# Ledger of designs, part 19: VHH binders against UPF0282 protein Pars_1056

Target 1, 306 residues: UPF0282 protein Pars_1056, of Pyrobaculum arsenaticum (a4wjr7)
Amino acid sequence: MEILPVGEESLGVRSMCLYVETRDVRILFDAGVSLAPRRFGLPPHPRELERARSVRGEIVRLAQQADIITVSHYHRDHFTPWYPSVYMATDGETYKKVYGGKKVLMKSPADLNWSQRRRHYGLAKALQEAGAKAVYADGGEWRIGGTVIRASPPLWHGPAGSKTGRVIAFAVSDGEERLVFVPDVEGPVEPEPVAFLEEVKPTVVVVGGPPTYLGWELERALQRLTEIIDIGPHTLVLAHHLLRDLAWREKIEAVLQRAEKRGVRVATYAGLLGRKDELLEAMRRDLYAAEPAAAQPAEEGIDEGD
Below, E stands for the ipSAE of ESMFold2; O stands for the ipSAE of OpenDDE; V2 stands for 0.75 times the mean of E and O plus 0.25 times the DockQ between their complexes.

## First folded at step 8 (VHH; framework vhh_3k1k_2)

Design x44 (from x35 with T100V; at its last look DockQ between E and O 0.58; V2 from the best seeds 0.00; counts 0 for: pae E 2.1 > 2, framework grips)
Fold by ESMFold2, look of step 8:
Structure x44 (fold): chain B 306 residues (1-306), chain A 121 residues (1-121)
Amino acid sequence: as target 1 above (306 residues)
Amino acid sequence: QVQLVESGGALVQPGGSLRLSCAASGFTFSEYAMRWYRQAPGKEREWVAGISSGGSYTSYEDSVKGRFTISRDDARNTVYLQMNSLKPEDTAVYYCAAYVYDSSGSYYDYWGQGTQVTVSS
């Protein structure tokens, strides 16, 4: 199993895009990228904009190699929109290059909040126009040669009942490795993501970590992360919301110490690539202080709540 | 009380090198990003290079990339600009500046008096 990080906060953008290849299938998880329209009272820095364009180019390249593309939920950093966007680095044709002719495993609309339902309907129309083969994946299973792909039932995006809605996770097993992609569970904080992981018994876990930059209580998230470590994967990838905080390692120090004692490697996407973390959004004030930027136009239709 | 003092400007031949320094006092140097600007005769002042507080991020104006290197020494409260492969178009007064942004996105800056760099045959 080959695992190629594509986009994430440690690579300078909002994303969890991951490319996974087995002998039987090539999967591009959540082909999206975005930038925070406002952080520390500031718009994205030009260096963030350059990085988003670079990551979008890689997403397009790998999508053309992929057999299957996922949509875990309908937040802008997890799919490619059908419209031009500066902060998502798209033009009006990008979605066709990503989704054209592809099998798309996507979250069912049955339990979406209003915002995600609207985005689902727009994306579903765009997928049809691109000739994509879309399938609602919740709770499903697919066997391709010796590879098994499995989607979780709906999981909370954060605490149960959160307005952020629900997501699905994906497990990929090739007989040797078992990777589970668990986006945007914000820790997790609820027990259900851990229960799914315990059922799969993964060797690699990729999980959207807690949003420590918001200053919220971490006790539940730290407990869940310890439970994940105790399942015994060889690698735990802590991703996404966690990496919007320059002090993230300090805030989860107990989890890192547990992982060390259990022989579990903890990594970011940048760490998997042998690179240093480049947390550009979290560094936005430092970027502006070192390098001046011209005023930039606001992007139409950006949902600041994502 | 706040003071930024540039030094190291000189006359140099094309292809030559210079090292500029900027000594800071009167503020907490390690908390500020540092920038170099330049102003050529008859032109607007332009940004040349910058380095974040702590030194982990550096950036350069396109025309100087690969030729100029910014660095800082927080123990000496000094920022440097190493200029290699100098060209006549690099002729300018070079200024250092200190910048910091607060939590609301407002910034504060201090400026030096400048040092003259002249590149000519």
Scores: ipSAE 0.533, ipTM 0.865, lowest interface PAE 2.1, mean pLDDT 92
Fold by OpenDDE, look of step 8:
Structure x44 (fold): chain B 306 residues (1-306), chain A 121 residues (1-121)
Amino acid sequence: as target 1 above (306 residues)
Amino acid sequence: QVQLVESGGALVQPGGSLRLSCAASGFTFSEYAMRWYRQAPGKEREWVAGISSGGSYTSYEDSVKGRFTISRDDARNTVYLQMNSLKPEDTAVYYCAAYVYDSSGSYYDYWGQGTQVTVSS
């Protein structure tokens, strides 16, 4: 199994885009990228815009060779929209380049909140126009050669009942590695994501960590992360909301110590690439401080994409 | 009173190296981002490099990337610009600046007097 980080907060954008290749299949998880319209009262710095464009280019490149593209849920940083956006680095045709003719495993609309429902409707139509084969993935399983792909049942985006809605996780097993992609569970906070991991018994876990900069449900998230470590993967990849906080390492120190004790490698997307973390959003004030830039207006109608 | 004093400017040959220094006083140096600017004859002043408070982030103009390095010593209230592989087009008066940003969204730089860098055969 080849694992390639594509977009993530440690790579300077809002994303969890991950490319996975087995002997049998190539999968692009959550082919999205976005920038926060405002952080610390500041719009995206030109350096962030440049990074978004770069990541978008890589997403498009990898989408060309992918057999399957997944959509775990319908926040803007997890899929490619059908409309032009500077903050998402799309031109209205980008979605055709990403999804055109592809098999798309996507979250069922059956339990979507209002915001995700609206985005789902737009994306579903766009996928049809692009000639994509969309499949609602919740609880499903697919075998391709020696590779098995599983989708979890619906999971909560953070705490149960959250306004952010639900997500699905994906597991890929090729007989050697078992990778589980667990987006935007904010820790996790709830036990259901951990239960899914216990069932799959992963060797590699990729998880949307807790938003420590928001200061909520941290204790529960830390407990769940400890439980995940105790499942015994050789690698735990921490991503997304957690890395919107410059002080995230200090805030999860207990988890990191547990991982070390248990012999679990903890990595960021950047770390997997042998790169230093570049938390551009979290560093937005520093970007403007170091490099003068004119403030750009926020795009109208764009969600902050949590 | 904020005071910035640049030094290190000189005449050098193409391909040469030079290290500029900027000594700061009159403010809590460690809390401010520092920048280097340059102004060539007949041209507008342009940003060259910047370093955030604490030094965790550095940025460079495209034309100097890979050749120039900005750094800071907070204990000495000094910011540096290491310039390698100098070119004639690098000839300018170089200025250091302390970046100030207020809660209203306004920002400005405090400036030094500048130091002359000349790259010529």
Scores: ipSAE 0.793, ipTM 0.931, lowest interface PAE 0.5, mean pLDDT 94
ESMFold2 (binder alone), look of step 8: mean pLDDT 84; pTM 0.834

## First folded at step 9 (VHH; framework vhh_3k1k_2)

Design x45 (from x41 with A33S; at its last look DockQ between E and O 0.91; V2 from the best seeds 0.00; counts 0 for: pae E 2.3 > 2)
Fold by OpenDDE, look of step 9:
Structure x45 (fold): chain B 306 residues (1-306), chain A 121 residues (1-121)
Amino acid sequence: as target 1 above (306 residues)
Amino acid sequence: QVQLVESGGALVQPGGSLRLSCAASGFTFSEYSMRWYRQAPGKEREWVAGISSGGSYTSYEDSVKGRFTISRDDARNTVYLQMNSLKPEDTAVYYCAAYYYDSSGSYYDYWGQGTQVTVSS
């Protein structure tokens, strides 16, 4: 199994886009990228915009060779929209380049909140127009050669009942590695994601970590992360909300210590690439402070994103 | 009293090297990002390079990329600009500036008086 980080906070954008290739199948997880319209009262720095464009280019490139593209949920940083957006680095054709003719495993609309429902509706239509083969993936399983893909049941985006809604995780097993992609669970906070991981017994876990910069449910998240470590993956990849905080390492020090004790490698997307973390959003004030830029945000449409 | 004092400006030949220093005082240096600017005769002041607080982020104007390096020493409250492969077009007064953005998006800035760099054969 080859694992290629594509877009993530450690790579300078809001994303969890991950490319996975086995002997049998090529999967692009959550082919999305976005920038926060405002952080610290500031719009995206031009360097962030450049990064978003760069990541979008990579997403498009990898989408061309992917057999399957997944959509874990319908926040704008997890899929490619069908409309132009500066902050998502899309034009009106980008979604066709990404999803055109592809098999798309996507979150069922059965339990979507209002915002995700709206985005689902638009995306579903767009996928149809692009000739994509969309499949609602919740709880599903697919075998391709020696590769098995599983989707979790619906999971909470953070705490149960959160307005952020639900997500699904994906597991890929090729007989040697078992990778579980667990987006936007904010830790996790709830036990269901951990239960899924316990069932799969992953060798590699990719998880949307807790938003430590928001300061809620951290203790629960840390406990769950500890539980994940105790499952015994050789690698735990921490991503997304956690890395919107420059001080995330300090805030989860206990988890990192546990990982070390258990012999679990903790990595970021950037780390997997042998790169230094570039938390551009979290560094937005520093970007403006170091490099002058006009603070002229582009108008966003109705989709306000995650 | 806030003070930024540039030093190291000199006359050098094309292809030469020069290291500028900016010594800061009167504010919490480590919290500020630092910038170098330059102003050539008859031209507007232009941004040359910047380094974030903590030094994790550096950025450069395109014309100086690969030639100039910005760095900082917080223990000495000093920011540096290593200038290599100098060109006549690099001739200017070089200014050091300190910038801080608060959580609301407002910023504070301090400026030095500048140091003359002349690149000529």
Scores: ipSAE 0.879, ipTM 0.963, lowest interface PAE 0.4, mean pLDDT 95
Fold by ESMFold2, look of step 9:
Structure x45 (fold): chain B 306 residues (1-306), chain A 121 residues (1-121)
Amino acid sequence: as target 1 above (306 residues)
Amino acid sequence: QVQLVESGGALVQPGGSLRLSCAASGFTFSEYSMRWYRQAPGKEREWVAGISSGGSYTSYEDSVKGRFTISRDDARNTVYLQMNSLKPEDTAVYYCAAYYYDSSGSYYDYWGQGTQVTVSS
């Protein structure tokens, strides 16, 4: 199994885009990228804009290689929008280059909040226009040669009942490795993501970590991460919301110590690529202080929600 | 009494090197990002290079990339600009500046008086 990180906060953008290839299938998980329109009272810095364009170029390139593309949920950093956006580095045709002719495994709309329902309907129309084959993936299973793909039932995007809604996770097994892609569970904090992982018994876990930059209570997230380590993957990738905080390692030190004792490698997407973390959003004040930025144009077509 | 004092400006031949220094006092230097600017006769002042507080991020204007290096020594409250492969178009008064952005996105800055660099064949 080949695993190629594409976009993430450690690579300078909001994303969890991951490319995975087995002997039987090439999968692009969550083909999205975005930038926070405001952080520390500031819009994205030109360096963040440059990085979003670079990541978008890679997403387009890898989408052309992929057989299957996923949409775990309907937040804009997890899919390619059908409209132009400076902060998502799209023009009005980018979605056709990403989704054209592809099989798309996507979250069912049955349990979405209103904001995600709107995005689902827009994306579903765009996928039809692009000639993509959309399949609602919740709880499903697909076998392609020796590769098995599973989607979880809906999982909470944070604490149960959260207004952020629900997501699905994906598991991929090729007989040697079992990778689980668990986006935006914010820790996790609820037991269901861990239960899915326990059922799969993964060798690699890619999980959206707790949003420590918001100052939320971490007790449940730290416990859940410890439970994931105890399942015994050889690699735990801590991604996404966690990496919006420059102090993230300090805030999860107990988890890192447990992983070390258990021989579990902890990595970011940057770490998997042998690069240092470039947490550009978390560094936004540093970027502005060191490098002047001209006034930025307002983003066209920005919708509600993250 | 904030002060930024540049030094090291000189007359040099094309292809030569200079090291500029900027000594800071009257504020908490380690909390500020530092920048170098330059202003040639009859031209607008332009940003040349910057280094974040702590030194983890550096950036350069395109025309000086690969030739100039910014660095800082927080123990001595000093920022440096190492200038190599100097060209006549680098002739300017060079200014150091200190920048701080607060959590609301407002910024505060301090400026030095400048040091003259002249590159002439």
Scores: ipSAE 0.490, ipTM 0.848, lowest interface PAE 2.3, mean pLDDT 91
ESMFold2 (binder alone), look of step 9: mean pLDDT 86; pTM 0.866

Design x46 (from x40 with S103Y; at its last look DockQ between E and O 0.88; V2 from the best seeds 0.00; counts 0 for: grease 25.8 > 24.2)
Fold by ESMFold2, look of step 9:
Structure x46 (fold): chain B 306 residues (1-306), chain A 121 residues (1-121)
Amino acid sequence: as target 1 above (306 residues)
Amino acid sequence: QVQLVESGGALVQPGGSLRLSCAASGFTFSEYAMRWYRQAPGKEREWVAGISSGGSYTSYEDSVKGRFTISRDDARNTVYLQMNSLKPEDTAVYYCAAYRYDYSGSYYDYWGQGTQVTVSS
């Protein structure tokens, strides 16, 4: 099994895009990239914009190689939109290059809030226009040669009942490795993501960590991460929301110490690539302080149509 | 009393090198990003290079990339600009500035009075 990080906060953008290849199938998880329109009262810095364009180029390139593309949920950093966006680095036709002719395993709309239902509707139309074969994946299973792909039932994005809604996780097994891609579960904080992992018994876990940068209490998330470590994967990739905080290692020190004792490697996407973390959004104030930016086009009115 | 004092400006021939220094006092230097600006006769002041607090991020205006290097020494409260392969077009008064942004997107800045660099044969 080959695992290739594509986009993530340690690589300078909002994303969790991951490419995975087995002998039987090539999967691009969550082909999205975005930038925070405002952080610390500031719009994206030019260096963030440059990075988003670079990551979008890689997403397009790898989508051409992929057999299957996933949509774990309907937040804009997890799929390619059908409209032009500076912050998502699309020109309004990019989605055809990403999704054209592909099988797309996507979250069911049955339990979406109104905002996410609108995004689902737009994406579903775009996928049809691109000639993609969209399948609602919740709880499903697919076998391709010796590779098995499973999707979890809906999992809470945050605490149960939160307005962020639900996501699905994906497990892929090639008989030797079992990777589970667990996006935007904010830690996790709820028990169901851990229950899914306990059922799968993964060798590699890729999880969207807690959004420590928002200042929320962490006790539940830290406990869940400890439970994941105790399942015994050889590698735990801590990704996404966690990496929007420059102080993330300090805030999860107990988890890192547990992982060391259990022989579990902890990495970011940048770490998997042998690179240093480049947490550009978290550094936005420092970027602006060192390098002035001229007035930039506002993207506020083009993120999504009415 | 906040003070930024540039030094090292001189007359130099094309192709030459200079090292500018900017000594800071009266504020917590390590909390500020540092920038170099320049202003040539008849032109607006332009940003040349910057370095973040802590020194992990540097950036340069396109015309000086590969020729100029910004660095900082927080123990000496000093920022430097190493200028190589100087061209007549680099002739300007060079200013250092210190910048810090707060969480609201407001910023605070301090400026030096400048040092003259003249590149001519």
Scores: ipSAE 0.567, ipTM 0.879, lowest interface PAE 1.9, mean pLDDT 91
Fold by OpenDDE, look of step 9:
Structure x46 (fold): chain B 306 residues (1-306), chain A 121 residues (1-121)
Amino acid sequence: as target 1 above (306 residues)
Amino acid sequence: QVQLVESGGALVQPGGSLRLSCAASGFTFSEYAMRWYRQAPGKEREWVAGISSGGSYTSYEDSVKGRFTISRDDARNTVYLQMNSLKPEDTAVYYCAAYRYDYSGSYYDYWGQGTQVTVSS
C-alpha cells in the first residue's frame, strides 16, 4: 500500500485529501480543499491562496489516475464543488476533472443535517452531469482483487448531536496494511469511531483530531485518542481540526507520550512526506505580519467551511 | 522607547555580499515579525523580506529570492539580512520594520531610520 498525503492543514490548507494505492485499486479520499474566509479577523493570505491552488492542482492530477474517489461528508473541504470558488480553488469545470467518469463512494443523504443536505443535493447533480458513478457508501464493503474497502456506519462530526452533522470513515485493506481514514470526528469525541477502529484493527490510522483551539470536549478527545493508540497501529496520523492550532502538540502531550510508550508513530500529513508542518491558517497572523498583503475580497459562498 | 537601528550598509561591487543588521529595543522583539524594506532614489519603498515571530516563516520578494536571506536572533533582539550576489538594482536605503497582528486583525508596526546600501562598480 502506498499512502500519499495530498491536502491537509499541515500542508497549508483545510483538507484531508489522501491518495492510497494498492495493487488493485487507486483511491482518492475526500478530494477537497478550502480556506477559512476569516481567521483572527483576517482573510486568507495570498500565500494561503497560492497553496490552495497548488493543492487543487495535485488533487486534479491524482484524480485523473484514481479509480475511486470518496466523499466522507459534505463539508466543502472534503469534496470538489461544481461552482467557482477562490477559497476552494475551483472553476466551473474543476469538478468534471475530478469526478468525471469516476466511481464515487459518498456519504448517504439519509441522516444529513440541513447544510450537508444542501451540498449533497448540488454535488449529486454535478456528479451525474460529470458522468460519475456515485454510490452511497455507509456501512458498505467492496472487494477489488485483494483489496477490501469498507465504509463505516454514520459517525458524528465531533460530539453527538453536533450541528456539524455526520461523517463516514473508510477502511482499506490489502492484506498487508489496513488503513482507516477517519475524517472530522474531532478527536474523536464519541466512542463509535473507536469501535470501528477496534473492529478493523488498523495498521495505519488517519484521524481528524480535536479542535484544541476551540477548547471543548478536549478531555474526551484525548481519551479516545489514547484508546486508538492502544489498538496498536504502527502509525497514527493526526490531521485537520487539531492542526488549526499552533499549540496542538502541547495540548495533546499526554497522547503523544502514550504513543511513544506504545511504540506508535505519530505523524502529520507533512510528516509523512518528510516535510515540515506548515499550518498556514493557524499562522495567518504571522503571514500577514511577515509579508504585506492586501485584503482579499470576501467570498460570498453558499457553504461555510468546517 | 521603541527603537530599531539598522547597520551594515556599505558600498560594494556587483556580485558582492553584505549583511545588514537591525537591533531592536523597547518592545518584546520575539512577539513581532520582522521585515526588511528598501527605497531607491525616486522610487517607492518596497518590501524585500519578512520573517515571522519565532522564525518559522520567511518570505521574499521575487527579485531577491535565492540571493537574500532573512534571519533573526531573539536573544539579541536582532534581525539580519544576508545579501549575496548584489546587483546595482539593489542600491537603496534599507529599512527594518517590526510587525505584529492581534487576534482582531489589527496590527502594530515600528520602523528604523534605514541604512544605505550602494552597489556599484
Scores: ipSAE 0.868, ipTM 0.961, lowest interface PAE 0.4, mean pLDDT 95
ESMFold2 (binder alone), look of step 9: mean pLDDT 86; pTM 0.870

Design x47 (from x40 with S56Y; at its last look DockQ between E and O 0.88; V2 from the best seeds 0.74)
Fold by ESMFold2, look of step 9:
Structure x47 (fold): chain B 306 residues (1-306), chain A 121 residues (1-121)
Amino acid sequence: as target 1 above (306 residues)
Amino acid sequence: QVQLVESGGALVQPGGSLRLSCAASGFTFSEYAMRWYRQAPGKEREWVAGISSGGYYTSYEDSVKGRFTISRDDARNTVYLQMNSLKPEDTAVYYCAAYRYDSSGSYYDYWGQGTQVTVSS
């Protein structure tokens, strides 16, 4: 199994895009990238804009190689929009290059809030026009040769009942490795993501970590991460919201110590690539302070909540 | 009370090297990014190089990349600009500046008085 990190906060953007290849199938998880329209009262720095364009180029290239593309939920950093966007580095044709002719495993709309319902509607229409074959994946299972793909039932994006809604996770097994992609569970904080992982018994876990930069209480998230470590994957990838905080290692030190004791490697996407973390959003003040930047126009109709 | 004092400016021949220093006092140096600017006669002041608080991010204007190096020593409250392979077009008054942005996107800056660098035969 080949695992290729594509986009994440450690690579300078908001994303969890991951490419996985087995001998039977090539999967691109969550083909999205975005930038925070405001962080520390500042718009994205030119270095962030450059990075978003670079990551979008890789997303397009790998999407063309992929057999299957996922949409775990309807936040804009997890799919490619059908309209131009500076912060998502798209033009009006990008979605056709990403989704055209592809099988798309996507979250069912049955439990979406209003904003995600609108995005689902727009994406579903765009996928049909691009000639993609979309399938609602919740709870499903697919076998392609020796590879098994499994989607979780809906999981909360954060605490149960939160306005951020629900996501689905994906497990991929090729007989030797079992990778589980668990986006945007914010830790997790609820037990259901851990229960799914316990059923799969993964060798690699990729999880959207707790948003420590918001200053919230971490007790539940730290407990869940400890439970994940105890399942015994050889690698735990801590991604996404966690990496919007320059001090993330300090804030989860107990989890890192348990991983060390259990022989579990903890990595970011950058770490998997042998690169240093480049947490550009978290560094936005430092970027502006060291390097003057021309103001960039705000995107028309941009959604700050994504 | 706040002071930024540049030094090291001199007359040098093309191809030569200089190191500029900027000593800071009257503020918490480690909280500020440091920048070098230059201004040639009759031209606008232009950014040359910058280094973040903590020193982990550096950046350079295109024409000096590979020739100039910015660094900082927080124990001495000093930022440096090592200037190699100097050209006549590098002739200017060089200024150091300190910058910090707050969480609202407002910034605070301090400026030195400048040091003259002249590159000529």
Scores: ipSAE 0.576, ipTM 0.878, lowest interface PAE 1.6, mean pLDDT 91
Fold by OpenDDE, look of step 9:
Structure x47 (fold): chain B 306 residues (1-306), chain A 121 residues (1-121)
Amino acid sequence: as target 1 above (306 residues)
Amino acid sequence: QVQLVESGGALVQPGGSLRLSCAASGFTFSEYAMRWYRQAPGKEREWVAGISSGGYYTSYEDSVKGRFTISRDDARNTVYLQMNSLKPEDTAVYYCAAYRYDSSGSYYDYWGQGTQVTVSS
């Protein structure tokens, strides 16, 4: 199994886009990228915009060779929208380049909150227009050669009942590695994601970590992360909300210590690439402080989200 | 009183090197990003390089990338600009500036008086 980080907070954008290739199948997870419209009262720095464009280019490139593209949920940083957006580095054709003719495993609309439902509706139509083969993936399993892909049941985006809604995780097994992609569970906070991981027994876990900069449910998240470590993957990849905090390492020190004790490698997407973390959003004030930029408002488009 | 004092400006030959220093006083230096600007005769002042508080982020104008290096020493309240492979086009008055953004998106800035750098054969 080859694992290629594509877009993530440690790579300078809001994303969890991950490319995975086995002997049998090429999967692009959550082909999205976005920038926070405001952080610390500031719009995205030009360096962030540049990074978003770069990541989008990589997403498009990898999408061309991918057999399957997944959509874990319908936040704008997890899929490619059908409309132009500066913050998502899209034009009106980008979604065709990404999804055109592809098999798309996507979150079922059955339990979506209002915001996700709206985005699902738009994306579903767009996928049809692009000639994509969309499948609702919740709880599903697919075998391709020696590779098994499994989708979790619906999970909470953070705490149960949160307005952020639901997500699904994906597991990929090629007989040697078992990778579980667990987006936007904010830790996790709830036990269901951990239960899924316990069932799969992953060798590699990619998880949307807790938003430590928001200061809620941190203890629960830390506990769950500890539980994940105790499952015994050789690698735990921490991503997304957690890395919107420059001080995230300090705030999860206990978890990091546990990982070390248990012989679990903890990595960021950037770390997997042998790169330094570039938390551009979290550094937004520093970007402006170090490099002058005109704060120009950009149109967000129709969708605002996580 | 806030003060930024640039030093190190000189006449050098093309291909030469020069290190500028800017000594800060009168404010919490470590909390500020530091920038270098330059202004050539008859031209507008332009940003050259910046370094964030803590020094974990640096950025450069495209024309100086690979040649100039910005660094800081918080213990000495000093920011530096190492300039290598100097070109006649680098001739300018170089200014040091301190910048800090607050949580609302507003910023504070302080400026030095500048130091002359001349690159000529």
Scores: ipSAE 0.815, ipTM 0.946, lowest interface PAE 0.5, mean pLDDT 94
ESMFold2 (binder alone), look of step 9: mean pLDDT 87; pTM 0.875

